# Designs tried in a protein design chat: VHH binders against Putative pumilio homolog 16 (APUM16). Part 34

Target 1, 332 residues: Putative pumilio homolog 16 (APUM16), of Arabidopsis thaliana (Mouse-ear cress) (q9fie9)
Amino acid sequence: MANNNSFSMSTMFNTIQEILNEEPLTVPSPPSRGGYSLFHIRKAEMDIQRIFNFMTGSEDLKDDISVLDTGTLMWMASLMTSDCDYFMVITTNKNGSKTLQKLMGMSDDMDVFFFEAIMRLFIHVMTDKYASYVTIQGMRVFQQDKRELMYDQILRYACFLAGDQYGCIALNEIITDLDDPYYRDQLLDIVANNALLLSNDAYGNFVVQHVLKLRDSRCTRNIADKLCGYCVELSFKKYGSYIVERLLEAGDVPMATVVLDLLACKTEMLIRLARSEYGNFVVCKALELTNEILTADLFYGLVNRLMPYRHLLHRSPRSKIATILDSMSVPN
Short names: E, the ipSAE of ESMFold2; O, the ipSAE of OpenDDE; V2, 0.75 times the mean of E and O plus 0.25 times the DockQ between their complexes.

## First folded at step 21 (VHH; framework vhh_7nfr_2)

Design n22 (from m23 with H110Y Y113H; at its last look DockQ between E and O 0.64; V2 from the best seeds 0.71)
Fold by OpenDDE, look of step 21:
Structure n22 (fold): chain B 332 residues (1-332), chain A 124 residues (1-124)
Amino acid sequence: as target 1 above (332 residues)
Amino acid sequence: QVQLQESGGGLVQPGGSLRLSCAASGFTFDDYWMHWVRQAPGEGREWVSSINWYDDSTYYADSVKGRFTIARDNVKNTLYLLMDSLKSDDTAVYYCAARYYPDDYEKFRYYDHWGQGTQVTVSS
């Protein structure tokens, strides 16, 4: 009685909702802002708008950042991060995000403000088109202790981020920039362990692709293991086929895993795959890569299965598979 | 409906210049990497150039590096290719293409959107 633990998409959604409903970590309230006079409020409002304009203005104005004194910069940083909404407005703006990134790393004291803001709004920032780059920059320039805390959040939400339109991009950038093996390996493990889910996801597949491109042998092997038995199905899909192709190219073990799936499936399915829009490339690649002495058994296995149906494969325009099969039928 | 419409192609003498445009509609233009791909008669597709949506970083094939300039206008949803110092070997149909996450530019099957192409002919 094989307990088909159907990981219901509903459970993922519920988990996401639970995550979204988790109360932001109570960052200690900044010290009690004494009684700002109405004049101070207006000045503050004017300052808020000025800062916004400055931050979101044209790149040409960015040269002016270098002219600002440390005190002013600190004040700006404090003001920008004093309100989550305000911070989000700046960070979600293309220019604002870029300007903020320039400010980051200029001072450790300033970075504290940015770090805290990012951490308070971590998911929001990481899933935003432009704001996510602020986090990426933080991961580059912040002190190690801050980066570690950010890594913990990234690890915690890795799967969620991978499935997000912009989060997946940010995640890939972070993975690329990771120089700490401890965090890198953990992140790779998360991706590998969820490879099947992510490979079938509209955005998660890009993370799997990216990780495979890194050519980490352990990670690649783990991904292959997780995708074992599913390579044929994935190969019918646009990005799934891309992942499978990456596995074929990754080395002997991942290649064998894919080819064995191809050999294990029903003949009808294999032929269908070989004639499909994306699957034909997978099958072709499998033939090409196995056509070596050490993998001859795999190659001939594929050839033998495909050969009886070569006539069907010839009906496909520019079928490389058919060409390969024809080359095998010529008696030397 | 997603549409990429190339324009600006034509006949030009060797050493001449052309400016190609690609008008995009039906998708979020500024979420996509944009690309130029060309196909010469009897030849396969060749990647020419790519531009990032985020920082406008540009990439070029070695064959066109230093001669071609890719640019984008996100407000107008338009991709451009400035082609200078054109050579006979540049004769091809030029396609505008979009890809959400660029990798392996030569794997054309994974591009998300394609234009119809515009003919560029370099001949004396």
Scores: ipSAE 0.863, ipTM 0.934, lowest interface PAE 0.7, mean pLDDT 90
Fold by ESMFold2, look of step 21:
Structure n22 (fold): chain B 332 residues (1-332), chain A 124 residues (1-124)
Amino acid sequence: as target 1 above (332 residues)
Amino acid sequence: QVQLQESGGGLVQPGGSLRLSCAASGFTFDDYWMHWVRQAPGEGREWVSSINWYDDSTYYADSVKGRFTIARDNVKNTLYLLMDSLKSDDTAVYYCAARYYPDDYEKFRYYDHWGQGTQVTVSS
């Protein structure tokens, strides 16, 4: 077990223990909440396992964070982030993630430790169910210079994160919170430029949907342009149909783009779409949204293509398309 | 096989209480937002309550806020609805539902999994 690196690491732990022995033991204990408290523990007796137990324990037992002095908190922050495994064990635990988030923003000096650990492990943190929320919290509470470096990493890995099971959720939270136009516009552009690939992805579709709900006109137009020619194909798919519905809802230009795609396909294909599990909802929404004087050409374009098949559409109980067509007085 | 099975419904008098349970299987329960949705006779579905998986934050329709409590047990894969101060207007079939990434609680076609429902009847 003895080698230069092993002994040096042992020496570091002994030095930390010596620093712990300097704090007085006369500090009064906080009221018990049914368990373990770092307040009772001499600094010399504290070790990484006790920090693990504190950080990952019940949230009820950790109400005494405000009782710990700044020096103890700084020491904890430095030790938790001193090893990638320590940091990941804490942040991938549900309670550990929540506890760390409460420590973040308390001190800019402590935040340096958290920031450096997040940046070292960025992809591992951002693709984890709970650790990703530590990064989200950092973007909410860190100093601007740290937030800017984190946004640079988000931009770099945006498409990879969007395709990840947990990364897509974390990315959407970041998009929701993003208020800096420089980074916001770049991130929205990355999503829009990759909209077709993301819309066909099991997780990326949630990012495209989220961005469309922001109602950013430039980004929405870019997405509509990238999906133009693919709206019928997308509408046959569960998540593709949701995206097409959001485009229909996003404004007059995206709506027109979708409806013109629907009108551009063969009548047989449009009827298959209107009768399909997911596409019927798209066609129905297109009819509902275009039923206005200013969009009458689009509305009647759809009606004229669908009306000869009204009987077949009545046999499709998934949608009210046939009911809408029945309510029309079509001239002979 | 994905399954959501509600239980705990029944007949109660106005002002009474019920606890609904929903046992989940066949999917990763703790990756999903969980919801209660109700449907009164002859009416459309109405969103009642939701709870996320991350920090267990809870959300309620105005009609039930302060009277109903949603909770989840990720160990037992079970969703709960504690219903207090029940009114005749609460009479409905109550459905347990799951959604991976909700964006509007009232867009019911976007829900990923549904239970069969349990009847709650509030009557003198």
Scores: ipSAE 0.617, ipTM 0.823, lowest interface PAE 1.7, mean pLDDT 84
ESMFold2 (binder alone), look of step 21: mean pLDDT 83; pTM 0.854

Design n23 (from m23 with Y54F; at its last look DockQ between E and O 0.84; V2 from the best seeds 0.00; counts 0 for: pae E 2.2 > 2)
Fold by OpenDDE, look of step 21:
Structure n23 (fold): chain B 332 residues (1-332), chain A 124 residues (1-124)
Amino acid sequence: as target 1 above (332 residues)
Amino acid sequence: QVQLQESGGGLVQPGGSLRLSCAASGFTFDDYWMHWVRQAPGEGREWVSSINWFDDSTYYADSVKGRFTIARDNVKNTLYLLMDSLKSDDTAVYYCAARYYPDDYEKFRHYDYWGQGTQVTVSS
């Protein structure tokens, strides 16, 4: 009685909602800013607008950042991060994000403000088209202690981020930039452990693809293991087929895993796959890569299954599969 | 419906210049990496140039580096290719292509959208 634990998409959504409803970690309130006079408020408002304009202005104006003294920069950083909404407005702006990235790493003291803001708005920032790059930059330039805290958040929300339109891109960049094996391996493990889910996801598939591209043998094997039995199904899909192709190319063990799935499926399904829009490339690649002495059994296994239906494969004008099969039928 | 429409191709003498345009519609243009790919007669597809959507970073094939300039206008949803110092070897159909996720440029199957192409002929 195989307990089909149908990981219901509903549970993921509920978990996401729970995460979204988790009260932001009460970062200790900055010390009580004394009674700013109305004049100070207006000046502050003007300053807010000026800063916004500066941050979101054209790149040509960014050369002016180098002219600003450290005190001014610190003040700007403090002001930009004093309000979450204000910070988001700047960071979600294309130019604002870019400018902020330039400011990051200039001073450790300044970076504290940016770090705190990012951490308060971590999911919001990481799932934003432009703001996510601020986090990426933070991961590059912040001190190790801050980066570690950010890594903890990334690990915590890795699957969520992977499934997000912009989060997946940010995650991939972060994975690429990771120089700490401890965090890198953990992140890779999360991706590998969730490979089936992510491979079937509109955005998560890109993370799987990216991780496979890194050619980490352990991770790749783990992914292959998780996708074992599902390679045929994935191969019918556009991005799924890309993942399967990457597995085929990753080495003998992942290749064998894919090919064995192809060999284990029903003949009708295999032929359907071979004739499908995306699956034909997978089958073709499988044939090409197994056509070696050490994998001859796999190759001939595929050939033997496909050969009786070669006439169906010839109907596809672009079928390289048919060509391969024809080359085998010629009696030396 | 997604559409990429190339224009600006034509006949030019060696050493001449052309400006190609690609008008995009039916998708969020500024979410995509944009690319130029060319195909000479009897040859395979060749990657020419790419531009990022975020920082407008540009990338070029060695064969066109220093001669071609890729640019994009996100307001107009238009991709451009300025081609200077054209050579006979630049003769090809030039295609505009879009990709959401950046990958190897030579993996043409992984591109999401393609234009119909515009003919560029460099001949004396």
Scores: ipSAE 0.777, ipTM 0.895, lowest interface PAE 0.8, mean pLDDT 89
Fold by ESMFold2, look of step 21:
Structure n23 (fold): chain B 332 residues (1-332), chain A 124 residues (1-124)
Amino acid sequence: as target 1 above (332 residues)
Amino acid sequence: QVQLQESGGGLVQPGGSLRLSCAASGFTFDDYWMHWVRQAPGEGREWVSSINWFDDSTYYADSVKGRFTIARDNVKNTLYLLMDSLKSDDTAVYYCAARYYPDDYEKFRHYDYWGQGTQVTVSS
């Protein structure tokens, strides 16, 4: 981790921290009143204020975008991307983001301005509630050479974005849209290789859940392998329990991996899990899924460990395990 | 503390209308998808409607499409459900719910916050 190049994990986290600690920029204030202060208004400031008002105004007022000529649109694109402050103020506004998304893809020449602004500000854009959708739109409409450079940045920052409150949403949209096997497989591998960290994260868990829903057998196996030995610990936690639930549902091999983890712990620990706020749902799901003839050894393994403590499980106000045990048929 | 408080339920004739409200506090309302979920007597929970935070796109269960309208006011942190053309099948407790990242809408365990519910009764 003691590496000063931008490709190391420690260097990347330091670089990202510096970028995020910069204050957001703002639209220039109106000039001071005092007679001659009115003459301090620069032409560019007046033009950008008009563009800001247009881009961030009500959607119903902006129906006129379709009637603007290409020259006017090019001028707007050039000026609004000429300064990182201008671009960020527009794109972090809900209406500004939507309006910019409508402009993107209209002209390859205009898109150069947007692409360069996005790349200059990549982390700031990708971690913003509304600006991140501008990047997503670029991934959909830009020329292939630009999209490939954006994928490189996504791969570089994937783990950081997955842990961000807005970045996780944007990353999931990109994962959904990404059909290039070269970039898709690398991105899925990054998520899987970091699955334990992400599964414990308030935002990263959504990314792990999303990739499990893709039903990519290789990615699912990699995630199960990385989480093997941790399923009990994860199941005590809110977000971890969601991930373990997803693994149980993901196929026979991931399901068996989880259940074998449950069976590998001491009976005292399994009972504590079965009575816990989140773990009871995992144990319930495991019982339901293994109650079949082909998984009878797993089912009986769980039942034999739980049944002697059925009285304690009945006392749990949050658990249906005792009811499940009482009502479930035992495979032959 | 996080609170979701529903109101506006009551007794209504078939074909009638009601407007439900849900006042939210204790979390960043406009970062969340907002939902209505109902539970009819003797039944499990049923997803009714959702609205996103980004562009306010709306989603409805087939059983209520064209009759119900969901809306949100991010300034007042309030969720609404306008119910028209009510039928006896709409009799239920209606819950306001919040979810940070939507999944299968019927995975109710994954919802972050729930209201107490408000009773809607459509008489014969």
Scores: ipSAE 0.561, ipTM 0.798, lowest interface PAE 2.2, mean pLDDT 84
ESMFold2 (binder alone), look of step 21: mean pLDDT 84; pTM 0.853

Design n24 (from m23 with Y111F; at its last look DockQ between E and O 0.68; V2 from the best seeds 0.00; counts 0 for: pae E 2.6 > 2)
Fold by OpenDDE, look of step 21:
Structure n24 (fold): chain B 332 residues (1-332), chain A 124 residues (1-124)
Amino acid sequence: as target 1 above (332 residues)
Amino acid sequence: QVQLQESGGGLVQPGGSLRLSCAASGFTFDDYWMHWVRQAPGEGREWVSSINWYDDSTYYADSVKGRFTIARDNVKNTLYLLMDSLKSDDTAVYYCAARYYPDDYEKFRHFDYWGQGTQVTVSS
């Protein structure tokens, strides 16, 4: 009685909602800003607009950052991060994000403000088109202790981020930049453990693809293991087929895993796959890569299954599969 | 419906210049890496140039480096290719292509969208 634990998409959505409803970690309130006079408020408002304009202005104006004294920069950083909405407005702006990234790493004291803001708005920032790059930059330039805390958040929300339109990009960049094997391995494990889910996801598939490209043997094997039995199904899909092809190219063990799936499926399904828009590339790649002495059994296994239906494969004008099969039928 | 429409191709003498345009519609243009790919008669597809959506970083094939300039206008949803110092070997159909996630540029099947192409002929 195989307990088909149907990981219901509903559970993921509920978990996401729970995450979104989790109260932001109460970062201790900055010290009580004494009674700013109305004049100070107007000046502050003007300053807010000026800062915004400065941050979101053209790149040509950014050369002016180098002219600003440390005190001014610290004040700006403090002001920009004093309000979450204001911070988001700046960070979600293309130029604002870029300017912020330039400011990051200039001073450890300044970075504290940015770090805190990012941490308060972590998911929002990481799932934003431009703001996510601020986090990426933080991961590059912040002190180790801050980066570790950020890594913890990334690990915590890794699957969520992977499935997000912009989060997946940010996640991949972070994975690429990771210097610490401990965090890198954990992140890779999360991706590998969720490879089936992510491979079927509109954006998560890019993370799987990216991780496979890193050619981490352990991770790749784990992914292959998780995708075992699902390679045929994935191969019918555009991005799934890319993942399967990457597995084929990753080495003997992942290749064998894929090919064995191809060999284990119904003949009708295999032929359908071979004739499909994306699956034909997978089958072709499998044939090409197994056409070696050490994998001859796999190769001939595929050939033997496909050969009786070669006439169907010839109907596809671009079928390299048919060409391969024809080359085998010529009696030396 | 997603559409990429190339224009600006034509006949030019060696050493001449052309400006190609690709008008994009039906998708979020500024979320995509944009690319130019060309195909000469009887030859396979060749990657020419790419431009990032985030920082407008540009990439060029060695064959066109220093001669071609790729640019994008996100407001107009238009991709450009300025081609200077054209050579006979530049004769090809030039295609505009879009990809959401950057990968190896040589894997053309991974591109999400393609234009119909515009003919560029360099002949004396």
Scores: ipSAE 0.803, ipTM 0.906, lowest interface PAE 0.7, mean pLDDT 89
Fold by ESMFold2, look of step 21:
Structure n24 (fold): chain B 332 residues (1-332), chain A 124 residues (1-124)
Amino acid sequence: as target 1 above (332 residues)
Amino acid sequence: QVQLQESGGGLVQPGGSLRLSCAASGFTFDDYWMHWVRQAPGEGREWVSSINWYDDSTYYADSVKGRFTIARDNVKNTLYLLMDSLKSDDTAVYYCAARYYPDDYEKFRHFDYWGQGTQVTVSS
């Protein structure tokens, strides 16, 4: 019978009551210090169910977070972070993750709860599709002392995260946002020092590609150095070929590193690469990018090796390489 | 086995509307950025629109902005393209495509999955 004076804001919770069609729920008092009892356990579980429903409901309802008083928000933060299962149920839900991100940064006292939950569950959070964005948001809005501890964990687990299907995405978001040079340079160095391993990984390749896209000259040179001598081998592989193409596009020195690797292998291997499923794209890109006056020696180095085999390059896979070579076959 | 099956193409007059659908199976649809790419006769491929998996943010090529709407239904594993105010320049085969990691949309080689395409023809 009791009326709720926030009916429109709490539509989701009222809808749940109407669906159940039995008895309205009452809003219980926050937990107090005391012994365990069935009464206290069941009341707290009912409260967490209301929080689950609120946090995971439609994002439209969450635009009203600023209407809730500070005491209610603190109580919610305390309860949802009080148990690792509660936190994970909320943060692994798409709407729950987004709603929690809106609560973060509102109060330093609330942020302590979120920070401690994230750190306790760090690997689980960082390898989840949606929960990882809660960590990313914390790195944007938490106080510096908390952010530094989080970056220490990122550095510690960087290679593990890079090899995870969701961790690689989250790690790349952190790399994009990272502006503290102390942590940024260390993280980029970890990726570069492990570039060969990561470039051969189904998920780690995305991290190498991402850091190359940043166009940080030091990191790019370090990656090129670590992959020097391996570019042909990588170019036979799906993900390796993407990395090599990124190096070709990354600047003069990385491009030269790749082309010199191509020129250093046996002609038979170069032709096999040029005819391969993935390597043909690398060879084609190398020809396109070296076709300039300042790189003419590299360009004609490739052309001279490929031209005698132009007939094979027309067959399979069909390739733009043969077209490029055909345009070069007419004397002045 | 991955399948992307487009439907909803056809012949329409200038100023008309069409809705394209793309039914997806054989992969975790929810983990992928989804895209529409088109190819006019005798032309290269052109990126049209994308929608991410995280917050369903949408992205459009300048040539279609304000006229086309991309949407996804992760329950039915279906991608949509609502096309309004169609012009003759929109005549093309429209492909549904999927990519695991966000990147430059014009790197079509790096898309993981492609549909067979559906023809859209805008003519008087």
Scores: ipSAE 0.498, ipTM 0.777, lowest interface PAE 2.6, mean pLDDT 83
ESMFold2 (binder alone), look of step 21: mean pLDDT 83; pTM 0.851

## First folded at step 22 (VHH; framework vhh_7nfr_2)

Design t11 (from m23 with D104E; at its last read DockQ between E and O 0.91; V2 from the best seeds 0.81)
Fold by ESMFold2, look of step 22:
Structure t11 (fold): chain B 332 residues (1-332), chain A 124 residues (1-124)
Amino acid sequence: as target 1 above (332 residues)
Amino acid sequence: QVQLQESGGGLVQPGGSLRLSCAASGFTFDDYWMHWVRQAPGEGREWVSSINWYDDSTYYADSVKGRFTIARDNVKNTLYLLMDSLKSDDTAVYYCAARYYPDEYEKFRHYDYWGQGTQVTVSS
């Protein structure tokens, strides 16, 4: 494939790095949380500190929100989104995130404030443990035109988010909820086209695993194609082995692709894989799944390579492969 | 070094109660799903309960639903299993386990960290 997407991806990562390296205005740690009651909130005397205490207070305050008058709620939405530090302090707090999610969807006019704040801070929000769930909630409750703009940003930053410890979780939630074929197909294609890089990543592997669990046949075939030739390498690695197992389980074509990769390597490498911490599970699964009449050539291809070394495989404490091979050698 | 240290097991009469604890160290406890998995004598592992990190939503196997309660304390980095109305069928070694990203509960090799287990015995 041509390198044109490579140049685009490089520019995108540099831009993201510049955004993350900017140092925002710091906000002091919030005070100890106290319970807030609807009857104790006075519109004229609220300020940003009082809004912060209300938003980050106990879960009991969530039920009180619906009784606040619209003017108070609009004023709160405007003020908490007026400054990036205010918004981030609230949304990165566990209770603040949950309370904001309750406010979202109540009014299209209020949602404009939340949408604009999310979009202004998109990467910071999407890579935060709790703030990312504010974005997920917006994609569930905002009007369609706002959701489409958010999907455009998701597509733009998909690979970066997939490699982030919290971004990968948020991205997977969005993938699960996505029902628009235009955005869904593009997002799945981005994941599949980057499957090798993501499969080797500490967090990106979870995105590859997630899309394989969707059982979308086109995406699965694309992933299998991109990982073809790399299945042995991946199978030595913790997360790579999980992905190879999911390919084996995904259908006859992905399974054949994996098994042919295993058979293409030298016998010494296959035995090393079969005895390895993670690869033994891949080889065992391959034997189990090919042990059918329609796949007998693949099965016996594996058995013929492994059988001469069954005594060595018996000495491996991690593997059921030797037991499977023994069942193939019926005495008499 | 990651450590999961279970305690609170023991011998109890049918209908009795126990509280299991699991002290965690060496990883960011509140980023992980936490789990209880048990293994009865001569049997394979069985998933018992899970609790997520985001909103502390709890999940239970049908065999323990309504009798067991999972809880976590992210300040003390401790996982709990409160077991009520214990039956002989609950006799097992109970393991504390952690997983960063959720998957099918019975895919035990996908769990990132395991404790050494604590014995629970329910007998007359």
Scores: ipSAE 0.685, ipTM 0.858, lowest interface PAE 1.5, mean pLDDT 85
Fold by OpenDDE, fold request of step 23:
Structure t11 (fold): chain B 332 residues (1-332), chain A 124 residues (1-124)
Amino acid sequence: as target 1 above (332 residues)
Amino acid sequence: QVQLQESGGGLVQPGGSLRLSCAASGFTFDDYWMHWVRQAPGEGREWVSSINWYDDSTYYADSVKGRFTIARDNVKNTLYLLMDSLKSDDTAVYYCAARYYPDEYEKFRHYDYWGQGTQVTVSS
């Protein structure tokens, strides 16, 4: 009695909200701002602005970074990461993110600051358009121990990230960059296990597509299994149809899974799909591939189901399906 | 309404240069990969060039590499294609296209938005 604890997206969202509402671990309050003379405050403010301008300035800064001594860079790193808001302002800036990425990996000591900042703001950073690339860079250049900790966070929030507008992109990049099979496989498993949910999501579908593109046999098969019985429904949708097409192209087993769904559905549904804006491509691809691989049973199964309705399919503009069917009706 | 409007096409001699522009509206331009795709008469679509949004990295088909330059202006929501050393084989309708997520360039169905195209004719 395998309690399929369908972690409802609602539970994940609630958990994330709970995590987001969890008061940031009381990092010991920086020493009480008490006695800093107005001069120190002004200097600090000037430094903050200077650093901001430096970090967010035009690409010509590449040359400037190389001229900075290690001590200065360390100081900058420390200052940039001393305040979460300040860090976010820099990292969410297109140029700031780029500059930060260049600084990352220059020294292990500096990387500690960046790592800590990223970890404190992990979800915020990962779901930001430009800041997410800072994390991606960290995953490339940080020491293994730091990367492992970051991986743990990525795994923990993988589904959430997959469903996020920018998180999905970041996640895909991370998946692509992962050399460690252990973490890679875990991420792939998470994606596969949640393939139905993600495939129907506005952004999650990109993750599924990406993973399928990687052509990992195990993952692809798992995705096919999870989408079994849902391929027809997915095919009516724009991005869903892309996923289904990728499954068709992925190999014999995923192809068969899709085709069997097409064969198992109601005739009316199949015809509707074949005439639909996106589904017509899926049906066409299925016919083409089954014909090519000489899976005669699957191909003729589709043909036989579609043939009585050929006249309807001809009414569809540029219907390749109709053309395929016509080619089959000519008695050699 | 989403709109991509190409301009700058025309007749040019072999070895000449053209600059295409694509004005984008109705969507968040800087969230999209931008692409140029061309279609010669009687031929299929051919991917020409792409530019990403995050670091403005550029990508080119082998057929145009070294001759064409893609660029984007996010402030103006405009995509450009500088075409140098034009050849007769470059004669085609050039389309501006946008995709939110990068995919295989040849998967033309996966492009989210398309322009109407601009004609480029390279002839003596």
Scores: ipSAE 0.886, ipTM 0.949, lowest interface PAE 0.6, mean pLDDT 90
ESMFold2 (binder alone), look of step 22: mean pLDDT 83; pTM 0.846
OpenDDE, look of step 22: ipSAE 0.867; ipTM 0.936
ESMFold2, fold request of step 23: ipSAE 0.669, 0.629, 0.665; ipTM 0.851, 0.831, 0.850
ESMFold2 (binder alone), fold request of step 23: mean pLDDT 84, 84, 84; pTM 0.854, 0.858, 0.854
OpenDDE, fold request of step 23: ipSAE 0.883, 0.885; ipTM 0.948, 0.949
ESMFold2, last read: ipSAE 0.649, 0.645, 0.658; ipTM 0.841, 0.839, 0.845
ESMFold2 (binder alone), last read: mean pLDDT 84, 84, 83; pTM 0.852, 0.853, 0.853
OpenDDE, last read: ipSAE 0.884, 0.883, 0.882; ipTM 0.949, 0.949, 0.948

